# VH-VL binders against q9h9l3: the designs that were tried, part 192

Target 1, 176 residues: q9h9l3
Amino acid sequence: PRKMVAIDCEMVGTGPKGHVSSLARCSIVNYNGDVLYDEYILPPCHIVDYRTRWSGIRKQHMVNATPFKIARGQILKILTGKIVVGHAIHNDFKALQYFHPKSLTRDTSHIPPLNRKADCPENATMSLKHLTKKLLNRDIQVGKSGHSSVEDAQATMELYKLVEVEWEEHLARNPP
Short names: E, the ipSAE of ESMFold2; O, the ipSAE of OpenDDE; V2, 0.75 times the mean of E and O plus 0.25 times the DockQ between their complexes.

## First folded at step 10 (VH-VL)

Design s22 (framework fv_amlenetug; at its last look DockQ between E and O 0.04; V2 from the best seeds 0.00; counts 0 for: pae E 15.0 > 2, placed apart)
Fold by ESMFold2, look of step 11:
Structure s22 (fold): chain C 176 residues (1-176), chain A 122 residues (1-122), chain B 108 residues (1-108)
Amino acid sequence: as target 1 above (176 residues)
Amino acid sequence: EVQLLESGGGLVQTGGSLRLSCAASGFTFSDYAMTWVRQAPGKGLEWVSAISGEGDSTSYADSVKGRFTISRDNSQNTLYLQMNSLRAEDTAVYYCAKDWGRYSYGYAFDYWGQGTLVTVSS
Amino acid sequence: EIVLTQSPGTLSLSPGERATLSCRASQSVSDDYLAWYQQKPGQAPRLLIYGASSRATGIPDRFSGSGSGTDFTLTISRLEPEDFAVYYCQQYDYSPYTFGQGTKVEIK
């Protein structure tokens, strides 16, 4: 079976009024939750809004941050050829300026069996925080310090494992 | 163009209730957090409450917590504020405001309604 | 909670003059999360500045913001007749998202 990783990114605001989301941190964990990558990343554009209360990113984190082009190369080397799990993962790929094959992509925000396990409507969009609390009895994204992409990536992998057998069989029967 | 129109204000006695509405147009309502801000006559602005774009997260000022409930109906593009156990100090113009942040509150307010007056007496 | 104290309470100036408005926070606020609003009588507030120094869409360049930490400033380089109003700062770093008490800029 293909190796599987989970990814989570934190974005900051660039562009007019800080509305463009640009990559400022990326964390990748393996199937067991071990950290394979965790770096602060300096966007190529001026940061207008650090979004700190959600991103956890402050100006000091950018001082030693890896430039985007370098970080992207490192990240894509890890992702290539693997099943990549994330939550609302299209936003992470957009921030990476990267397309990952749909057949190798797993998005915990769009897995009906996972919603059903949480006693939620099958096709509802549920937050990572909500699913993690309901299904793993863990609180993530707590307080004013912002999200941890390591914590979120680990939670995402654990959530996927709850439905992995069922969902992989479904995808085999219904290729994306 | 973005428009926000408050309604439901009026005169009410202490201990009473009112529900404020804010009709939104000119943007994808469910994509944006919304906020209520109030202003007592002759006074400054006071943040009251915020709600996320999907309505799954809310926040309240301590002065209204437990008495006011913010909600939204995304199918009707309408924001609500249910105000219970009203006190004289709740007398204010209540503004509906759009957060500029996508989905979550806690950014600045780029569009405001005209306000609706709530007067709490006797 | 973070208390914002604006000074002066009232600023009496003539058109063409420079206005400098101060906002002091009771504790540090990221400059990413400080805004300034303008409000005229009978009107809703209008966003001028976000992120301490970025102008909102359609705001003329005579409005500028600066500062970080606990001390923030709004500057109007050359007052126009339409600029006589009340100005509020707001922090949106930490809940509750408090406003300053306002500075009234009035015609001398």
Scores: ipSAE 0.005, ipTM 0.501, lowest interface PAE 15.0, mean pLDDT 88
Fold by OpenDDE, look of step 11:
Structure s22 (fold): chain C 176 residues (1-176), chain A 122 residues (1-122), chain B 108 residues (1-108)
Amino acid sequence: as target 1 above (176 residues)
Amino acid sequence: EVQLLESGGGLVQTGGSLRLSCAASGFTFSDYAMTWVRQAPGKGLEWVSAISGEGDSTSYADSVKGRFTISRDNSQNTLYLQMNSLRAEDTAVYYCAKDWGRYSYGYAFDYWGQGTLVTVSS
Amino acid sequence: EIVLTQSPGTLSLSPGERATLSCRASQSVSDDYLAWYQQKPGQAPRLLIYGASSRATGIPDRFSGSGSGTDFTLTISRLEPEDFAVYYCQQYDYSPYTFGQGTKVEIK
């Protein structure tokens, strides 16, 4: 079996109106929740909106942030060949300007057995916060300080582990 | 001024191969993901393939997967599309398109070439 | 893949009139990842709107985009003669980044 990692990224707004989501922090944890990577990342363009209430990113975090190109290289080295678990993970890959193989991707926002376990509609898109509360009895993304990408990555991995066996079997029978 | 110029189009028989090129200028080429979009005669737009700025990540539409290969030479500011096993349904004007955002992936396309026509005949 | 359905297929209007074009997605698309393009005969597409509601550089303010979820709209407040063309919506939230089938705005 392939190694699994979970990823969560925080984005800030760039571009003329701040509508471009640019990577500003990336956290990667292993199967046990150990942090493999956690860096603030400096976007190549001027930050128009830090989106602090959600991202937790502040101007001070960008002072010594890792330049995007460097960070991207570091992150891709970690992800390559791994099963990557995330929540709404297409956003993370988009911010990374990276395409991870679909067969090696696990998106906890699109796993019907996980929703079923949480007494949610199987085809609904549930938030990481909601699933974490329902299935792990844990509160994440609390307060006004913004999200913790490490915390979110860990929660994502824990959620996936709840349905790993049956989901991997499903995928084996129904490869994407 | 941003400029994109496609070339390499032409007439090819079914099963044949063709290589398209897109010469880019007016911007830092390697900072932007590039995309091929095609348009069959009298039809709409179809996303074909994209490649990251550094060229280390690629994606393809299911209709071309396994047959087309996108690549780029950042030293030459050129985007390529190698098309193999061409089919009649591949007949289209092929556009190269620049991603709107620096170091963004798959965002809107703010600049397009004028396209190059590929005609696949039996 | 996400299917974008545009309506109407053809919109016949006169200069000065208001044009409203619809783009419906088969599933929810983030507000930040919906674009509109204009294409005139024999020309490449031109970006009008990105992020559902942001005008691209050089685009007149008579063009505006709105919407969220599965329903998006392009509005041309007062049609100019040069606005008669085909308009495409595109989502870039989920790969593949699909286009709508287009709406032709023609002169009545």
Scores: ipSAE 0.290, ipTM 0.781, lowest interface PAE 2.2, mean pLDDT 93
Fold by ESMFold2-Fast, scan of step 10:
Structure s22 (fold): chain C 176 residues (1-176), chain A 122 residues (1-122), chain B 108 residues (1-108)
Amino acid sequence: as target 1 above (176 residues)
Amino acid sequence: EVQLLESGGGLVQTGGSLRLSCAASGFTFSDYAMTWVRQAPGKGLEWVSAISGEGDSTSYADSVKGRFTISRDNSQNTLYLQMNSLRAEDTAVYYCAKDWGRYSYGYAFDYWGQGTLVTVSS
Amino acid sequence: EIVLTQSPGTLSLSPGERATLSCRASQSVSDDYLAWYQQKPGQAPRLLIYGASSRATGIPDRFSGSGSGTDFTLTISRLEPEDFAVYYCQQYDYSPYTFGQGTKVEIK
């Protein structure tokens, strides 16, 4: 009954010492991996650190970027009431200033069966890159030009599909 | 100068209700998530609830979910906590606190109000 | 939820001495999302350290934080009379935001 989407956000550093992660790009894909949303987003505060090696965000991407408050409204419209899949997704929700219900959240960095399939310790937090390589035999986040949030969201959805039946049954018996 | 001032605490019977208020000044209120943290007499700190800057998203500790409602009025720079079905274990000083992260949430709390005491008795 | 355990429960020291307070997390805290607060009797908590090691605005340099992963430390290099208080660590990595039970630094 509830539809499912996957999200991945890119953040830049704002605030003192660039410690706050502010939203600078968001990609959302549907169950089949089709892009529903993909926009560069302009933080309404001074960018201290672009974190380009990881985020892929550069000053040029801020030109014509969607203002944060507008982008946030669009994104929340897509997420509300849906099962949302992500990797370390709590970081994306922090940057969105958004509290998605735990019962509708699926975090591929905290799904023990997924780690088991990858021959990793069940309670370890494994990177998206590692799990994707091990389980999908695909290299993502290649190079030093930053990550593609579309690629990451698509990989995240595919990873979740590997354990979907098992994990949904677990959650039905053990509601969060 | 950032200031947070709580009010509305008092003595209530078990099963009763109270509404707490927190008046904020000295910062752009709608840019920051706000939280309520409580402290039972002689005990440590317990996070209770949080609300997004626009007031469109909320979160609650399991111990208060379904009984407490957090809300805000950005035109009046005021945060609220509506407390229903109060229990003895809800007895605590309730602090209003500002999230440190602008346009995000879940960072350290850089400013706190003075607290307002809620005493729940049978 | 992430459980934070502070030790010792009480630390009895004299002015001028060094205080070392520990905070251990039940699981790894990412990105150094750990804060320290000071609370004096009858007062609200005061933010001392954020990001495990960064001093908040106005906090004296005798306060320092260190650590990563599951083990974090707050150090007060030379206790002043006003430093006798209860200290709380807090993780802000994963909801719900949790605090340690506190360490009381009291006059010997």
Scores: ipSAE 0.807, ipTM 0.905, lowest interface PAE 0.9, mean pLDDT 92
ESMFold2 (binder alone), look of step 11: mean pLDDT 91; pTM 0.922

Design s23 (framework fv_amlenetug)
Fold by ESMFold2-Fast, scan of step 10:
Structure s23 (fold): chain C 176 residues (1-176), chain A 122 residues (1-122), chain B 108 residues (1-108)
Amino acid sequence: as target 1 above (176 residues)
Amino acid sequence: EVQLLESGGGLVQTGGSLRLSCAASGFTFSDYAMTWVRQAPGKGLEWVSAISGEGDSTTYADSVKGRFTISRDNSQNTLYLQMNSLRAEDTAVYYCAKDWGRYSYGYAFDYWGQGTLVTVSS
Amino acid sequence: EIVLTQSPGTLSLSPGERATLSCRASQSVSDDYLAWYQQKPGQAPRLLIYGASSRATGIPDRFSGSGSGTDFTLTISRLEPEDFAVYYCQQYDYSPYTFGQGTKVEIK
């Protein structure tokens, strides 16, 4: 089995003015895109802003959601010691209150060869939606009802596979 | 009512060790990530290390990795920084600081301790 | 890493005057993840502004933050004697979470 997974989280706003992004859903897929984890998660803080247009989270999803501490433990067991792929993955780690090693982290929003393949400036931060459309000819995050974290995690893994050989060789020569 | 009080700073020789402590009160300590930030004389602020609320995840600036160890004792509401193999460039005031984000990390630091001076000399 | 450059390095003003402090990022800061701190000699930094424009609890309304992307500003509308201090910006978008080098606001 490959020691590589892709993650995508959905966050809701908590804290003053909903400025803090709190975990409300997490999806993790394996190398082949099979779902390893997909749960709604109950934040331990009052939800100020569901951010439904982006998150897809509604009050109904919170009724039987897994409590944050339990979900975090389950997620960290899956991530620990693996190469973790994500898009703007720093946001997911912020919401998990988790520090994943840089050497095992792959952020598809900061891989210069991937941007080059998409005819974008190498140092620009491109959205997952844009890269997926340009490189996989697939539309994701369509409509106004929120994103699918499973769809996003699967797209992220597929994007990484396009540059995996080149990028892993680069990282071996230039450790983070 | 939130208070952070550092201790353990002092003069130490190059290659020596020191352990800093930060006593916290006025908030649910285990819900928040905690961090150490240092400031060398006449210079700006530099992030050093952070630890998750449960103490199960840690991270370090490249400059201190392998030499410093951050830890916490949630039963005593205390944060620690064990500093080994100290160098002249580690001379700084060390602040403990509370992450603003409850059950998350990497937000602004809403409360800081008074700082404790560490001077490393040969 | 995102490098934050503050300007001016020193701003010499009199009480009652308006202070305008700049913070420029080497790359775009998302979600307004930018904070401002005040530090007086011998004291720890104090959080003034988070989310680029939101005042922290207890901060007087003469302090305001603005900006987005790469250009951010802290404004003190009418300087009080207690406002003469060093001010730091901080981005908390991407690790490592970096600070600017500081702007000293001093009495003319």
Scores: ipSAE 0.782, ipTM 0.890, lowest interface PAE 1.0, mean pLDDT 91

Design s24 (framework fv_amlenetug; at its last look DockQ between E and O 0.07; V2 from the best seeds 0.00; counts 0 for: pae E 12.2 > 2, placed apart)
Fold by OpenDDE, look of step 12:
Structure s24 (fold): chain C 176 residues (1-176), chain A 122 residues (1-122), chain B 108 residues (1-108)
Amino acid sequence: as target 1 above (176 residues)
Amino acid sequence: EVQLLESGGGLVQTGGSLRLSCAASGFTFSDYAMTWVRQAPGKGLEWVSAISGEGDSTDYADSVKGRFTISRDNSQNTLYLQMNSLRAEDTAVYYCAKDWGRYSYGYAFDYWGQGTLVTVSS
Amino acid sequence: EIVLTQSPGTLSLSPGERATLSCRASQSVSDDYLAWYQQKPGQAPRLLIYGASSRATGIPDRFSGSGSGTDFTLTISRLEPEDFAVYYCQQYDYSPWTFGQGTKVEIK
């Protein structure tokens, strides 16, 4: 079986109105929840909105942040060849300017068995916070200091592990 | 001024190959993801393929996956689309388009070329 | 894939009138990733709106975009003769990126 990693990224707003989501932090954990990568990342564009209440990113975090191109190279090196687990992971890949193979991607926001286990509609998009509370009895993203991408990545991996066997079998029978 | 100029279109037989080019100018080419969009005669727009600014990440529509290859030469400010195993349904005007966002991926396309016509006949 | 359905298929109006174009998504799309394009006969598409409501550079004020979730709207407050064209919506939130089938705004 392929090695799995879970990824979670925090983005800040750039562009004229801050609507462009730029990578500002990335966390990657292995199957056991060990942190493989966790860096603040300096966007190549001026930050208009730190989105601190959600991202947890503050101006001081950018002082010694890793330049985007360097960070991207480091992250892609870790992701290459792995099954990558994430929640609403298309946002992370977008911020990374990266396309991971669909066959090697696992999005916990689109796993019907996971929703079913949480007594949620199978085709609904549930938040990571909700699923984590419901299935792991754990509170994440608590407070107003913003998200912890490490915590979120770990929660994502743990959620996936709950349905891994069933989902991997399903994907084997129904390749994306 | 941003300019995109497609070339390489023409008539090709079913099963044949064709390579399109898009010459870009007026912006830092490597800072932007680039995309190919096609439009069959009298039809709507269809996304075909995209490539990151650095050229190390690509994506394809299911309709062309395995047959088309997008690439770029940032030293020449040129985008390419290698089309193999062409089918009649690939007949279309092919546009190259610039991503709106600098150092972004998968945003709107703020500049388009005038397109190049590809006709696939049996 | 996300299917974008535009309506109406054809909109016949006179210069000076208000045009309202609809784009409905098969599933929720972030308003940050919804665009509108204008295409005139024999020309390439031109970006009008990005992020559902932001006008692209050089686009007149009479063009405006709104909406969220699954329902998006392009409004032309007062049609000019040069505005008669085909309009496409596009989502770039989820791969594959998809376009609506287009709405033709024609002169009555």
Scores: ipSAE 0.447, ipTM 0.836, lowest interface PAE 1.5, mean pLDDT 94
Fold by ESMFold2, look of step 12:
Structure s24 (fold): chain C 176 residues (1-176), chain A 122 residues (1-122), chain B 108 residues (1-108)
Amino acid sequence: as target 1 above (176 residues)
Amino acid sequence: EVQLLESGGGLVQTGGSLRLSCAASGFTFSDYAMTWVRQAPGKGLEWVSAISGEGDSTDYADSVKGRFTISRDNSQNTLYLQMNSLRAEDTAVYYCAKDWGRYSYGYAFDYWGQGTLVTVSS
Amino acid sequence: EIVLTQSPGTLSLSPGERATLSCRASQSVSDDYLAWYQQKPGQAPRLLIYGASSRATGIPDRFSGSGSGTDFTLTISRLEPEDFAVYYCQQYDYSPWTFGQGTKVEIK
């Protein structure tokens, strides 16, 4: 059987006015929620805006951070050939300069059965925080110290497991 | 053998539209990002636009945003550039190019087509 | 936008001479996401070097690249007649992916 992992990334602002989102942390967990990868990543360009309120990234984290090129290689080796679960996962892949085959990608922000379990409209785009509260009775992303990509990746995997059987069967009948 | 063959260039007037095509062969087209690069006569190279292998991510140079649209048809191994609201400054040879990184976006361009000339006259 | 400035604009040399071409970036180019291309009149560009220093497939050993950060160099250790062309550097770190204005290597 094909292995599954969940990924979550945190971004900082680079480029003019800090508007470019650059990868500064990535966490990957396995099916059981064990951490396979969790590194602070040094963007190749000057950081203009740490976005700390949401990213949790501070200047200290960059001192010994893994350079982007090295980190990207490590991350892609883990992702290749696996089903990758994420929330609004296109943003994570964009930050990695990577696209994963659609047939191996699962995005918890766009799974109608998951919304149904949360008593939400099936086609609404629901936040990870909202789904996690409703379906797992957990509060994530609390306060202003920033998100934890480990916490978010673990929550994303737990959410997918709630609909895994149904959704995998749906995708087998309806290939992307 | 990788081959890229552009077509659809020609003479158009300012404000007009033109669609370029690039037929690809010799590699798994959908695994690679594709790019348009242009070169005005006697001038250097200018990146125009890029599209991811599955077509879900696109990017554009500021000079063409809102006027040009990159697209691809992976079932026909063809890259497209729809050019609207053309200006004299868009006169160039347009090359399609293959990103060298498999499943990757934003690498160097290892294969280029022959180019197709677009001339925009007032 | 990362602006690449190449120098010199024109390099007039004879076969057998060493050519040194410079490319300077307006800001740091990470992970040596810097490429060099060769272009002859009426032809498409040809990838020579990627990753600042790695030769593309089929490129002779006389071509070498070096540098990091903002300063990059292409060296042709011994010019052959077929090497007289225009050379472009390109960064592919962040969009927009930009090219230098070119250095023409011409026969003296």
Scores: ipSAE 0.000, ipTM 0.551, lowest interface PAE 12.2, mean pLDDT 88
Fold by ESMFold2-Fast, scan of step 10:
Structure s24 (fold): chain C 176 residues (1-176), chain A 122 residues (1-122), chain B 108 residues (1-108)
Amino acid sequence: as target 1 above (176 residues)
Amino acid sequence: EVQLLESGGGLVQTGGSLRLSCAASGFTFSDYAMTWVRQAPGKGLEWVSAISGEGDSTDYADSVKGRFTISRDNSQNTLYLQMNSLRAEDTAVYYCAKDWGRYSYGYAFDYWGQGTLVTVSS
Amino acid sequence: EIVLTQSPGTLSLSPGERATLSCRASQSVSDDYLAWYQQKPGQAPRLLIYGASSRATGIPDRFSGSGSGTDFTLTISRLEPEDFAVYYCQQYDYSPWTFGQGTKVEIK
């Protein structure tokens, strides 16, 4: 009976060459896809690269954005003790400077049964866009204006629900 | 200039305990994740543990989980590693290392301390 | 965990020669989250390359990194006497952070 949420973050480039991915937006949805959190977040470092084509982040989104330390506290309060679903979720945790327990983490980019349902190699890392189109017959991340983290979080939860019973049984017998 | 200075190493018998310290200066300590990395004599590098900048989130290598505890005191700019139930295989030079990424983690280690030797014998 | 395998174990060369060091990952490393470190006897490791190919501050341009996915290379174009050391690769894509076993570059 663990509560389950899905997360998706948008990052901008900071640090030398914009190599560090700093949190600029975070969306969290519940099991049914209802939004629990969705805020633009102000990185406390100089933004070198907005990565707008993918992130959808522009300078105007930073004007009333929640400061990183405040946002991080709010987000961690939501995630703590819950099963957290994401796609390539390790990148979200890097940007949050947060170590979520492996036993409570579900990464839809690394679930072999999900790839199998999509007729993809079981150990390949497939994009969220590809899996969503193949398994849910839905187009996400359309156009060049950046991704919607709400849309991505909702799609991620729906993808996980397709394999939830099978994967939870697998994890119970093969703890991470 | 960034400085990291480890202390607290020494000779301990198997089953014993040691607490290592790492004094940090030259950067805003609470903005960075900190890490302990060890190196057994004549061997390679092994990541041991990490802690978030606020000290509210931690991670451990499977080999030390349940025996070691990482912590920090941001008011003193000091990182700690409490080592319990020490084994001969824990014999190593222990380095504290600063994560390269500000307000994030896991972006290589840009600065390392000089290391402190821990020798565990029977 | 991602296992990093370095080759060769030892590389015996003379000053002025080119050194080519390999690092192979057991699974794909995303976003070029691969670093190289230099370690001299009795010293802590020093960061040379991050992001597979970007030189860290103060690192001479004779050091270069390349590669992606599972295959990465560190090249030292013209060895100087101070370059004889052990070199480690490290992935920072997935926790736990892992290092290769090291390549020793020694004087022939």
Scores: ipSAE 0.805, ipTM 0.903, lowest interface PAE 0.8, mean pLDDT 92
ESMFold2 (binder alone), look of step 12: mean pLDDT 91; pTM 0.934

Design s25 (framework fv_amlenetug)
Fold by ESMFold2-Fast, scan of step 10:
Structure s25 (fold): chain C 176 residues (1-176), chain A 122 residues (1-122), chain B 108 residues (1-108)
Amino acid sequence: as target 1 above (176 residues)
Amino acid sequence: EVQLLESGGGLVQTGGSLRLSCAASGFTFSDYAMTWVRQAPGKGLEWVSAISGEGDSTDYADSVKGRFTISRDNSQNTLYLQMNSLRAEDTAVYYCAKDWGRYSYGYAFDYWGQGTLVTVSS
Amino acid sequence: EIVLTQSPGTLSLSPGERATLSCRASQSVSDDYLAWYQQKPGQAPRLLIYGASSRATGIPDRFSGSGSGTDFTLTISRLEPEDFAVYYCQQYDYSPFTFGQGTKVEIK
């Protein structure tokens, strides 16, 4: 039924030196910003670095977390066949081990009209925090205890809606 | 010991088809994304295609989209690349490579097969 | 796509000398998602460095990587005979995963 969703994931560091970003939380919202999915996720690998300042993930969140394979299946069922909006969304797809079709992917970190509205260079990669403050007059990712993936997914959807008509027209004329 | 062994390369005419195989051993095959990388004679490396550990998700370089299909059989620990509508510019050694990241994708390739040569001629 | 440009194209050196290889990206590579590979004639590539600066398992400490953003360097502190090969950088930040054109390190 739903044609468009926004996603934001929180990752922890696994593997040597915590270099691999493993999924530890995922939030998905619909077009109106209602939460469709929000779960803590247990990585199948040993967590080397919780990256708590950014992820908001702590050891306590792992106690009742959904195992990765189950969570991945649930998430992919929601994403498949839908237009998926995210910010630097390639990182979320890396952590999900998932290749969403480019034609159905909208990355708010790489939409030139969105940067134009924010009075930023069209080819620059701007942070979600900056774009949200400039275009929506809203402060997100406040403090040092980690980000809210629900808040980030909601902000991302609202940012996309600002350029949706013109960007969909552009993509229709210039397919990915 | 991780091992990847490619097969199926050979000489084929333009417009023809070939199916490459990569036999994997020494690791839990279904936990890792797998990739095909090619190298034209005397040239550099070009990423071709990737597949998720469960085989439910795939990606392709623009140069091969619509012509090549990546797939895997986790019960046989084997990766495949079905190549259709072959062109002279597809002539290359094709390498099977394992993603370094477990349960993730798009990291460095920590193990590679020996490669199999595909020659496309008119 | 991110284009990686390597320099020099060929580096002619003697055993015992230091080799410095450059890799420049057309746009910033985030999270140090940059790898280096070694390839000898007739062989598959071998992973040397991942995360711009971390040595892969079994790689001698004479190999080191550095850099961030758009500028990356592979250094071989004292060339051994087995180090004469072609070296490739690769970004794994954004699909498609791209490689540089290669730097050949050859014996004088």
Scores: ipSAE 0.787, ipTM 0.898, lowest interface PAE 0.9, mean pLDDT 92

